VH-VL binders against q9umr5. Designs and how they scored, part 59

Target 1, 268 residues: q9umr5
Amino acid sequence: SYKPVIVVHGLFDSSYSFRHLLEYINETHPGTVVTVLDLFDGRESLRPLWEQVQGFREAVVPIMAKAPQGVHLICYSQGGLVCRALLSVMDDHNVDSFISLSSPQMGQYGDTDYLKWLFPTSMRSNLYRICYSPWGQEFSICNYWHDPHHDDLYLNASSFLALINGERDHPNATVWRKNFLRVGHLVLIGGPDDGVITPWQSSFFGFYDANETVLEMEEQLVYLRDSFGLKTLLARGAIVRCPMAGISHTAWHSNRTLYETCIEPWLS

## First folded at step 3 (VH-VL)

Design ba14 (framework fv_acimtamig)
Fold by ESMFold2-Fast, scan of step 3:
Structure ba14 (fold): chain C 268 residues (1-268), chain A 122 residues (1-122), chain B 106 residues (1-106)
Amino acid sequence: as target 1 above (268 residues)
Amino acid sequence: QVQLVQSGAEVKKPGESLKVSCKASGYTFTNYYMHWVRQAPGQGLEWMGIINPSGGRTSYAQKFQGRVTMTRDTSTSTVYMELSSLRSEDTAVYYCARDWGYSTSDYLFDYWGQGTLVTVSS
Amino acid sequence: SYVLTQPSSVSVAPGQTATISCGGHNIGSKSVHWYQQRPGQSPVLVIYQDSKRPSGIPERFSGSNSGNTATLTISGTQAMDEADYYCQAWDSSTVVFGGGTKLTVL
C-alpha cells in the first residue's frame, strides 16, 4: 500500500485549499491516507512559526507512529518552513518525501498583497524596522523576512529562519542537522510566475546577495558550510528540483500537470 | 504573448565587435534566465552563455570566455550579447533563448528569439 | 569533452513512427531536452527533462532516456514534422547539443 501523506498549509490558508490535490492523489494512488492538518488556519497562520511548529508536531506524532514504513509531507508556502523545523526538532520522524510547494526556504524579500494588508504604509526596503523588532517577530511572516541589505539585523533578530538555516548558532544545531538528514527526499517546487514568493528562487534555497543578484543554493554559505545538511543531501542524490513556469502562488496545489510532473513520482 | 525580439542583421569586418540585443515582453523579465546560442550556416547549435537578468550575473562557455560579454537593462527588458575580435568563423545566426529552470545543471530553452544573422567578412 | 551523437538523417513514411536517437556516455543519468527547427525558423522546445511535453506540443511526441541513449519518438508522423531535431544535455560546466538529425517524411 501507499505511505500516508500529511499536508501543511500556508499563510492565510486552510485545509480546504487542497481539495484538488486530494483528488489527484486518490486518482493516481488510490487508498492513500491523506491528512490535511487543520491547525493555524486563516489569521492564526500569523502566529509565530515556533508556536505553529509545536502545534503541528503534536498533530503529526500519532500519524507517523502508525506508519512504520514512513510518511510523506506536502508543505505549501509558509507551511514548507514549518515542515523544515519539524524535520529538525523531531528526533524520531520517519518522513520519506518532503515535498515543498513554493516555500520561501531562504526567506522573503518582496511586496505582496499580504504585506500591504498587514503593513500598508511599508515598503520592502523599510519592513526590516518592523520585522526585526521583538514585536515583529511575533508574526509568522516576519520570522522569514530576509532583507539582503540588512544581513546583520536578520542574523541577530530572526528568531526562526536564521536559526533553522544554521545562519546563526544555536545549542541544538547539531541535533537539528542529524534529524533533518533522516529525510529520504527533499523535493523542491517553485517557479518564476508565482508572483508572491520573492525571489522565487528562495523555494530552491537561492536568494539575493547585497546587490539583489540571486545566487543559487550551491553558492549559499548555508550550503557550503553544510549547516543543516543540504550539501550532504545533494551528494546522496536526495534533493529534487522541479521548477515549473506558468503557475501562480495559489495554484501549486491545484494544477494537474504540476502534480503529475513534480509530486506524483515521490508518493510511494 | 511571450516574445523575444532581436536586433537586425549585421555585417562586420574581422577584428570588429558585435553587439546584439534581445527585447523581452509578455512575462516578468527578471524571473527568467536568458541564454545566447549561435548557429553557423549549415551547422548545429552552440551554447555561448547565460545571464540572470535580475542581478546581471553571467556565466560563459569556455570557448567564448574573454571575448563575450552579456549585459541587461531592466528598464527596457533587454539583454545584450557582445562578441569581440570577430573572425570569419563567427559568421552565424545568434539566438537569445529563455530559461525558466533554476538548476545550473539542467538548462533548457523554452522560447527563442527570431535570430540575428551576423556576417563577418573582409 | 562530452559528445552527443545523433544520426544525420532519418526518413519515415507519413503516418509511421519516427525515432531519433541521442547517444552519450551514461546519458541516462542526465536530463535531456529536444528541439525542433524548421528551415529558416528558430528552434522550438518539444520535449524537456527526458519525457515531458511543453503545453502546445502534440501527444504524438514522446521521449525516453536510459543507459547510453536518449530517444525522441514521433508517432503518426506528419509532413509538418519535417525539421532538424537536436538533443541537448548539461555536462560539467556547459550545455552540449547533439549534431542534429534531419527528419524527412517521404
Scores: ipSAE 0.006, ipTM 0.561, lowest interface PAE 9.5, mean pLDDT 90

Design ba2 (framework fv_acimtamig)
Fold by ESMFold2-Fast, scan of step 3:
Structure ba2 (fold): chain C 268 residues (1-268), chain A 122 residues (1-122), chain B 106 residues (1-106)
Amino acid sequence: as target 1 above (268 residues)
Amino acid sequence: QVQLVQSGAEVKKPGESLKVSCKASGYTFTNYYMHWVRQAPGQGLEWMGIINPSGGSTSYAQKFQGRVTMTRDTSTSTVYMELSSLRSEDTAVYYCARDWGYKTSSYLFDYWGQGTLVTVSS
Amino acid sequence: SYVLTQPSSVSVAPGQTATISCGGHNIGSKSVHWYQQRPGQSPVLVIYQDSKRPSGIPERFSGSNSGNTATLTISGTQAMDEADYYCQAWDSSTVVFGGGTKLTVL
């Protein structure tokens, strides 16, 4: 029957946010075992991303071990970066579909209400002073802050995103690439009306250059160098791009049309 | 105006089954979850479970698993809670309560029904 | 099993500030909601998301949540505030309520 589904939430989020998603899955794929991981909820989502990766890793190991046919991951917002790292650090994952719901895969650079709540006196142009410090890197949101005007600081100070994207060297880079390439499908979802993920094309591995012009995935050095396997996956036919307009950041897991169009087809 | 109107008080004997209704009005019934919460006389609030009126999916508190069933009728905007194998300890006021959790990062109860008193005695 | 601990009773004089605590391990990482219940009536939501007030709830009601304790604060307490107060949080697939605090205004 259907492969189990594991759901990983985002920033200031928890398992209860996926009530609608679980209902859609139950309606279209009855009998699917869905596990929404209840770790790093609410304020704990601000913990460093490598700490979160370790905790989620411990939770997914027994689920994957019991499903020899494979599992699917649905990873929302910041959770998509956790799942990126999980697929790289796990030598034995059996993930078929990795469904990334509006996750800042190339990073975040934007003034949003979420950042104003955390850093009310800071503008996006000034956040590099906080985020690229050792203290700042103890917060998950700074682990994927990517200031296109201070790319040298991003490359030197990012303890998470620059490493998993292969933008800075790491001793484990070759094994991380090998592990990530075992994924069956990489399903990327996002859209222009998200309102939080900036640029929204970050959900599709696009990002700003130094002039704040968005360059798409195929123009990124990480793609061209195939640093963690994007070029190989695309050549294999394993990357799915599913953009949708009209969806705000908190609605990706609760929109039926999005579910039917972008998620349902990949839940074998 | 949002209203949740529950069925009237009941007196039951041990071993019987209870079925309480909660009729919603003043909002789009299928856009909000509904919870059931009970309160024994002089005691605190105890969560029983949740139903999504749209798809009919349910989740129950472990204590009530196997004895409780939640259903809905979208044509009448009504949710139901059935509790079987009644014991004297099930004597309580039973409430339905609405959830709009998409605006909050946890379940909450913004509107409550008036409550249904169920007395289980021999 | 996650437990929320409230004092069973709190007494204040009219016009004074009442504080009702809700203790739970690492509760500051969870969202806490507060309900007021007068005898024979349904509960009423008075604070949600730790510190936010629903429309119609007086400004004298406020909340906070940090570490292992969430707190409901009622300034300028009035006789009409006499009621049972319940805190509520979400933990691992279930809703958890505190045991309730009877607020007496004498």
Scores: ipSAE 0.005, ipTM 0.404, lowest interface PAE 16.6, mean pLDDT 88

Design ba3 (framework fv_acimtamig)
Fold by ESMFold2-Fast, scan of step 3:
Structure ba3 (fold): chain C 268 residues (1-268), chain A 122 residues (1-122), chain B 106 residues (1-106)
Amino acid sequence: as target 1 above (268 residues)
Amino acid sequence: QVQLVQSGAEVKKPGESLKVSCKASGYTFTNYYMHWVRQAPGQGLEWMGIINPSGGRTSYAQKFQGRVTMTRDTSTSTVYMELSSLRSEDTAVYYCARDWGYSTYSYLFDYWGQGTLVTVSS
Amino acid sequence: SYVLTQPSSVSVAPGQTATISCGGHNIGSKSVHWYQQRPGQSPVLVIYQDSKRPSGIPERFSGSNSGNTATLTISGTQAMDEADYYCQAWDSSTVVFGGGTKLTVL
């Protein structure tokens, strides 16, 4: 039998978006128990990420407890950040493969339709004024807004991403790192034609410097300091990088070639 | 849809400088790295270096360090490769090649320009 | 200084399976990509990340990579497959190509 698969959706999304993914899994791994979590759907995906982490944690605990051989996580877009935090706060998770499907792991800095819908008069260069306020931090998208021109504000105001990345100190940082390092495989997926995640290399822990030049994971301070275990995981051979061109943001969970190439091999 | 169109063939004398252009179209220019690779007549492929069109950051192969310069113009979606102090052994076809890799550990060349033949002789 | 070693040539009859090796110290820990170059043409990516096939490349092309050898396999070889094949990996601060293998279909 195959390990159960837990799916966590993204911003303005719901379980219905994964119907094609479920078809693919059923075709290649028949009998797999797949649970797509119906929490924080649609506009509720705007709730603060720590609130979402708590809700998803409560939902995944019984699933993991029932599967002593382990489970796999497939976490899409914003959901990948939820899963990052789940793996850190759960001192008893048994996740084998954590599949991060086009998630802004180092944050977001880009003009997208989502941002224009929420903040129609804002440009990406000005969004830091809203996001790095206490009010802004009540919205999930601001929890991973990472303005490379105001990194000092990001470090001081980010209530979520700066903490889980170990960029700002937290009393639980050491235990979060220990918990995260129990993951079997960290599978990173993303690509240049995504159109939403900006820079797209954020899905691979790359990000802009102050000149908007992308620096890769191995040049990031969080990697060099091994703040939450990336350097240790890479040395262990536990990080899988699977980029693919030609895939738009809403197509990652419904592209058969992507599934066969990047997801299927990690669903033991 | 994706096209990389390079400048035409050139004949140079030893000691001169070469500047080849590569105009990109059909995709977002700043989302993909661009490499330069050359091939001497009847020989294999030799990597020269990479440029990130977004910030203009470059990295060159040790053999060409000090002689090669890569630049880009985002307004025309064009990358340039300049090689100075030409020698007869620099005779080669010079290719630009697009890279959708996310980092230095994933460099690959998914689309190639048509190549620019440069002949260096007296 | 990292070197990728390929045989200079491989000959195969039409319909047979061609295998092209790419040898390198601990190459199985690296991602290997393969390019096909027909005479007078630019290289074409045929396999990336050891075994993945780009859109438009026939299923006859496959790849593997383990230990000290990466392999490009072409099943049911056709006359149109006659070309030079190059393997590529990344090492330290540079891109490294194999010397190339001329595939002859006779």
Scores: ipSAE 0.007, ipTM 0.567, lowest interface PAE 9.7, mean pLDDT 89

Design ba4 (framework fv_acimtamig)
Fold by ESMFold2-Fast, scan of step 3:
Structure ba4 (fold): chain C 268 residues (1-268), chain A 122 residues (1-122), chain B 106 residues (1-106)
Amino acid sequence: as target 1 above (268 residues)
Amino acid sequence: QVQLVQSGAEVKKPGESLKVSCKASGYTFTNYYMHWVRQAPGQGLEWMGIINPSGGRTSYAQKFQGRVTMTRDTSTSTVYMELSSLRSEDTAVYYCAREWGYSTSSYLFDYWGQGTLVTVSS
Amino acid sequence: SYVLTQPSSVSVAPGQTATISCGGHNIGSKSVHWYQQRPGQSPVLVIYQDSKRPSGIPERFSGSNSGNTATLTISGTQAMDEADYYCQAWDSSTVVFGGGTKLTVL
């Protein structure tokens, strides 16, 4: 039968957001065991990402243990970063497809309603003052704030993204790369009409340079240096890119055409 | 300086229950997982389970499921391991061990308590 | 359940190289840690993540991990190295220890 599916939600989100996704999976792959993890829901999604990684690790271990044939991960928005770190810290994961739904894999640099709710008087150009402080790094959204105009501060202060991307050295980098490379497929999904993830190409490992020109994955130092395995995965044919226009940030998990085109083919 | 200090040796009779403590100091207690590992006389190391001091969540080895309970008290930076329905085969030195890298762990034990000898005899 | 196999004992002369194996199916895909335990004492971490040394552990200690075998190597073995050595890996929901190897230096 079908491999189990584990779903990890995003910022200010909960398992309820995936009701349509579960309906689609049941329709196309009946009998699939789908577990939507109810950890760090709502305001708890603001907890530091490393704390979330440990909690999700505890939850996925027994699910993976019961499925020796392997499992699939569907990780939405911020959840995609949780899943990236999870795959790196677990030296025994059996993930086949890691499906990243509009996740800011290279970080975020944009004015959004989420940031204005948390920091009402801040503009994206000034948020580095808050996020790159020790206090700011206690909030998940600041863990992947990537200001292209303050790279030195990002590299020094980022407690999460700079480390999992191999942009700053870490004693565990070699083991994290080894673990991440066990994934069968890295399925990247995103699009220009998302409206929240900025730049939207962050979902495909593209990002702004110092002039705010987007450079794609193959031009990134993390790719060229193969810091955590992107170049190796691409050479293996294990990276799938599935961009789609016309989809807003909160609709990736509830669009049937998106599901049929980008998700369904990877749920063996 | 990281220290894990365990409670003293105990002598128990079959059918009784055991509660061993492990007091942590020298680091942020809630940032590191704590494990319990035992060693019967002249035998190897046997993993019993893990506790996350932050949320109190636990996971136990199958062999001990239903008999072991792990808890913590964040106000005293102490973890506890309770083992019920003791048998003579439970005679062992019980260790607490800290898992290094609360967010980057490979289940690596960087610091161990001094051990607590528990003797179960009739 | 996953099993790690170690030889029960290894003997070497002082100054010689001791090698202690830890066998497990596809163990090269897992991180392996090694602990030293002297009689009456708590275990001490000597190698972590296959080949890395903690601060304070002599350069004589090294490790490797490939395929189905992880290896702890002690070069220029000294009398103080006499101890039981345990390998450790993680498999699904369980921490797994090898059965232990008694190293004698005679």
Scores: ipSAE 0.006, ipTM 0.464, lowest interface PAE 13.0, mean pLDDT 88

Design ba5 (framework fv_acimtamig)
Fold by ESMFold2-Fast, scan of step 3:
Structure ba5 (fold): chain C 268 residues (1-268), chain A 122 residues (1-122), chain B 106 residues (1-106)
Amino acid sequence: as target 1 above (268 residues)
Amino acid sequence: QVQLVQSGAEVKKPGESLKVSCKASGYTFTNYYMHWVRQAPGQGLEWMGIINPSGGRTSYAQKFQGRVTMTRDTSTSTVYMELSSLRSEDTAVYYCARDWGYSTSSYYFDYWGQGTLVTVSS
Amino acid sequence: SYVLTQPSSVSVAPGQTATISCGGHNIGSKSVHWYQQRPGQSPVLVIYQDSKRPSGIPERFSGSNSGNTATLTISGTQAMDEADYYCQAWDSSTVVFGGGTKLTVL
């Protein structure tokens, strides 16, 4: 028997997007119980990430309780940030593989159609004025907006990402780190042709410096200071990096080669 | 279709400077690193350095520090490699080569330019 | 300075298996990549990250990497495989290439 799989969707997304992923899992691991969480769908995906974390937490608790051998998480795009926080706030999670599918783990700094829909007259260089306000932080997108030219504002105003990455102090940081470190494997997936996640290396904990030059995970202060356990996980051999070119943002959950190369090996 | 097209062959005198260009097409220029690798006639491959077209940050092989400069122009999707104080031993084919940019510990070159032959002689 | 050691040449008959070694201290802890270069042409990536093949590279090319030796294996070697082969790894602050191996098929 295989461990159950829990799937968490992304921005403006729903459970329907994962029909191909479910087909692949059924073909390679027949009998796997897969639960695609049908919460915060479509427009509701814009709600603050901490509210989404609370809702998803309530949904995953009974699934994990019924699976004493452990579960796997597959978390797509924005959903990968939800799963990051779930692993930190849950004292009793039993997650083996956390598969992060093209998620902006260090944040987002790029113009996309999604941002233009919400803020049609704003340039990426001006979004910090909206996102780092109390009003802006009521939108999920702004919770992981990371303007490399206004890093001081990001550190002070981000109500979610700066806290979960340990970039700003929080009373629960030590407990969150301890909880996160219980994960068996952190599988990071992403690629240069994604077209939405900017910089695409954010999916691998890389991000822009003040000159918009990407610094990789090992050059980030959060890694060097081991703020939430990345350095410890890497030393333990628990971080898997699986980059793939040629895949657009909406295709990560429906590409067979990607599934066979990056996902299938981690679904025991 | 990914293509890297380099500038034409050059003949230089010792003490002069070299500037080779590499024009990229068929992909998002700023999403991939670019490296420069040279090969002296009948010899092996030698890495010179890397540039991140996003922001323009560079890192050079120790042997070339102080003599090499790498730059880019995002409006034309072109990277440049300048090598100063040329010597006869700088005679080589110079290649630009594209890299995914996801990890420093795993740099590899999936597409290469056609090469630029530079002859340094008096 | 980190050094990758390759044999200068390897000869095989058509249809036989060619094995090209790349020796380096603790190379098994690094990712190794392999390039094929035909006379007058640019190098072509044939294996990346120890054992992965790019699209378009025949299945007869395979790679492994453990301990102090990485290996490129070409099964059922064909005349078109005749070329120079280079291994490559990263060490600290630089990309390191092996000296190259000339594969002769005859």
Scores: ipSAE 0.005, ipTM 0.450, lowest interface PAE 14.8, mean pLDDT 89

Design ba6 (framework fv_acimtamig)
Fold by ESMFold2-Fast, scan of step 3:
Structure ba6 (fold): chain C 268 residues (1-268), chain A 122 residues (1-122), chain B 106 residues (1-106)
Amino acid sequence: as target 1 above (268 residues)
Amino acid sequence: QVQLVQSGAEVKKPGESLKVSCKASGYTFTNYYMHWVRQAPGQGLEWMGIINPSGGRTSYAQKFQGRVTMTRDTSTSTVYMELSSLRSEDTAVYYCARDWGYSTSSYLFDYWGQGTLVTVSS
Amino acid sequence: SYVLTQPSSVSVAPGQTATISCGGHNIGSKSVHWYQQRPGQSPVLVIYEDSKRPSGIPERFSGSNSGNTATLTISGTQAMDEADYYCQAWDSSTVVFGGGTKLTVL
C-alpha cells in the first residue's frame, strides 16, 4: 500500500551500498517495492551527467507508469543531481517525495579522494582549467564543479549544473521549471561532518560567494529569480530541510537515526 | 524605462521576404528572451517563436518552421525576425515581446514593441 | 494542439464586476497569463502566473486558475478597461493564446 521507492546512487557507487537503507525501509514500511537502479555503476558513474539522466529516465518510466498513485525518489550524492534533471526533463513524472541525500545541489568546490584519483596533481584552485574545457565536461564530476573564483567560466562552460539551476539560459528552462514544480516534497538532507560535499550547505542550495563566504538558499540568484521553482516550492511548504551533524559522506544511507528522522516520515 | 522600438510598416509582394527589427533599451539586452507574435487584421494573437539574445539560440512554432529565422545583434541591442516565401495570409501586425526568462513557470510577455504592419499584396 | 476557449464578448456596466473565462483541458495545471489590448495599441500584461499583478496594474484586476477554467476578474470596471483580453498558456512546445474577449463597458 506504500508508494514504490526508486534509489539513485552516487559517484563510484553501486546498488550494494544501500543494503542498510533497504533493511530500514522494510522494517518501517513492510511491502514497499524498492528499486535501486543498477546503472552507471563504479567507473561508469564518471560518464557525462546528461548521458546518465537519459539512461535513468528510460529505467524510471516503466516504474512510474505502474504506480499511478506516485513514487518516491531517494537520490544520494551525485545521484541527487541526476534526479534534479529527471524531474525537470520528464513531462509526466509522478514523484511525491524527492529525498536528496547529501547532494551538491549548487555544485562542488573542494578537494576529495575522487578528484585526486582522476586528477592526481590537481588542487581545487586549479581544477577549473580541466573541468571547464570540452574534455573535462565529458566527466560527471566536472559537470557540477563550481569554482566561486571563476564564475564566468562556470556559467559559460558548465554543460549541466548551470543549465538545470537556470544560471545560464536554456530554451527549455520554462518547461523544466513547470515539470520540477510537480514534485510533492523536496527533502534536503546534509550536514557539516560530511567531509566530501564542499561547502556542505550545497546540499541545501547554499554556496560560496567570491570570498568563500557561504550564502544560503534565500540569498542565491537562482532562488530570488525562482529560476527552477525553489521560491515557489518554499512558499507552498514543499521544501523540508533536515540537517544532521556527525554523519560522514558514506554513512548517510546506513545511519538508523538519520533514516528515522529525515527519510522515514516522507515514505507514504 | 524598458522600450522596444520596431521598424516601420512594409508592403511586400507574394514570394518576397520580410525582415522586421526590434531595438531594445532600458535593460540588459542579453538577460531576457525575446519573442515574436503576430496578429492578422481583426484576428487574435499568434506565437511565432523565441530567441535568446545571449548566444542567439532560437525555437520556432511548428507552423513557421522552415520559413522564419530569428537573429540578434548584441552591439545594437536589436532582434530581427525574417519570414520568407510571403503569402497574402501573412498580412499582419508583427510584435516583438520581452520574456522574463527565469522568473516564471512559462513564457510570458511583459513588454511589447509598438508593432510593425506588414501588408502582402499582389 | 492545445486550444484555449474564451467568450467572444462580455458586457458590463460601469462600477460592476466583469469576469472573463479561459477554458482548456486541465488548464489548472498550467500557468496562465492575461493581456489587455486597446484598439490600435500593443498588448499589455495585466496578470501573470494565474493571479499575480505586474507593477502599475490596478488592484481591481485579479485572476484565478483551477480545473478546466482560468478566470480574469475586473472589479469596479471603468470605461478605460474597455479592450480585448487574451489568455495565454504554455503547452509542451508552444505558446497558446485564447481567441480573445471584447469587453464592452456600457
Scores: ipSAE 0.000, ipTM 0.391, lowest interface PAE 16.4, mean pLDDT 88

Design ba7 (framework fv_acimtamig)
Fold by ESMFold2-Fast, scan of step 3:
Structure ba7 (fold): chain C 268 residues (1-268), chain A 122 residues (1-122), chain B 106 residues (1-106)
Amino acid sequence: as target 1 above (268 residues)
Amino acid sequence: QVQLVQSGAEVKKPGESLKVSCKASGYTFTNYYMHWVRQAPGQGLEWMGIINPSGGRTSYAQKFQGRVTMTRDTSTSTVYMELSSLRSEDTAVYYCARDWGYSTSSYLFDYWGQGTLVTVSS
Amino acid sequence: SYVLTQPSSVSVAPGQTATISCGGHNIGSKSVHWYQQRPGQSPVLVIYDDSYRPSGIPERFSGSNSGNTATLTISGTQAMDEADYYCQAWDSSTVVFGGGTKLTVL
């Protein structure tokens, strides 16, 4: 009798990407009810993150209601940010383990094929121009674009990440923090060979300073101010860090060793 | 179709405050940044700052920091620019200008208001 | 602070090509936009991102940007092109305008 698992996919992704993950869970925790949410698949993953949060919220409510012992979340890439917001906006969630699988928790600042597909004339140094416009904030990837050379623009223009990280004030911040702190375990997974998430330490709440030197979670104002509860969770022993080298961005949900080391222990 | 209509000309004394309005129409007000740019008589263009109409967040040029305040009212699709502690050197035409947001590397002014002449003299 | 340098004036005969320069350190690594301001009127965007024309701007307007100089070129110059022209770029956290060039068509 294992707790149900809810899976939230990433950018340009779908439920089909998790077929190997489902196999691993069935092998180690037979009988687990796993729901991979089929919302915002493919191009729809570009919809504003707050819109995605609303849709995923409607989908998870009945699943959580049927599981009085609690549920686990496995949230991949961009999906990890959706899950961050879900835990904050839901005043009645019963999430035990929130497993964040290579998600840009402090934002993204890197050239990737995904960005070139969307913005073929842009380089990472130039994307602040598009992303920090109100039009750009209608695209999910811009909701977590965090240019360390234009941090003032990020703080001013981000309609999602700066708010959910408590980097900019919001009327609901106190309630969001209280709700997020109900999570049992925050399991952070990522690694240096991801190749997409830049810096890879963003998956562990680290990020670039203005010189592109990575400062870890404990050096971030978000942590030091305990804006949404990271410092409280760490003090409670509720944050798990599981870095692994040798894994590319599209392989986090299909690597058996990663699953056995970082995911399996948290699926009670 | 896109129009930015500014408030009328003003005459001010040194030490007073100025508040100029810019009413937008013909597009979704909250989807575009709005800038304020001024031009002293016979001189060039000088950027003052930017406001995001969606969230109301602002960023100001260093020269105007502490004297300028930008606000907006989404119900009337209007942005405001207030400049305090006026000096004679603040005599200028003040423009609001929309930011297209599609540029790949720098702020872009695709539509401009008609300008508001402000004269500061004793 | 970053400075964009333009000639104060350029004069051309009708039908000739006008060239307006905008000088800045490593300006070729930045996007440059150009604005036309006719006497008593608001500025109008004529070139954005170095070389692109907004809808409604004649094909005789073109732009380039390389090294330390961005250039606005107006071929077949007409009397209606008589105006002040401003280049614009972004540096750090601020918008920078050139000093403006008065184009005279005589």
Scores: ipSAE 0.000, ipTM 0.387, lowest interface PAE 18.4, mean pLDDT 88

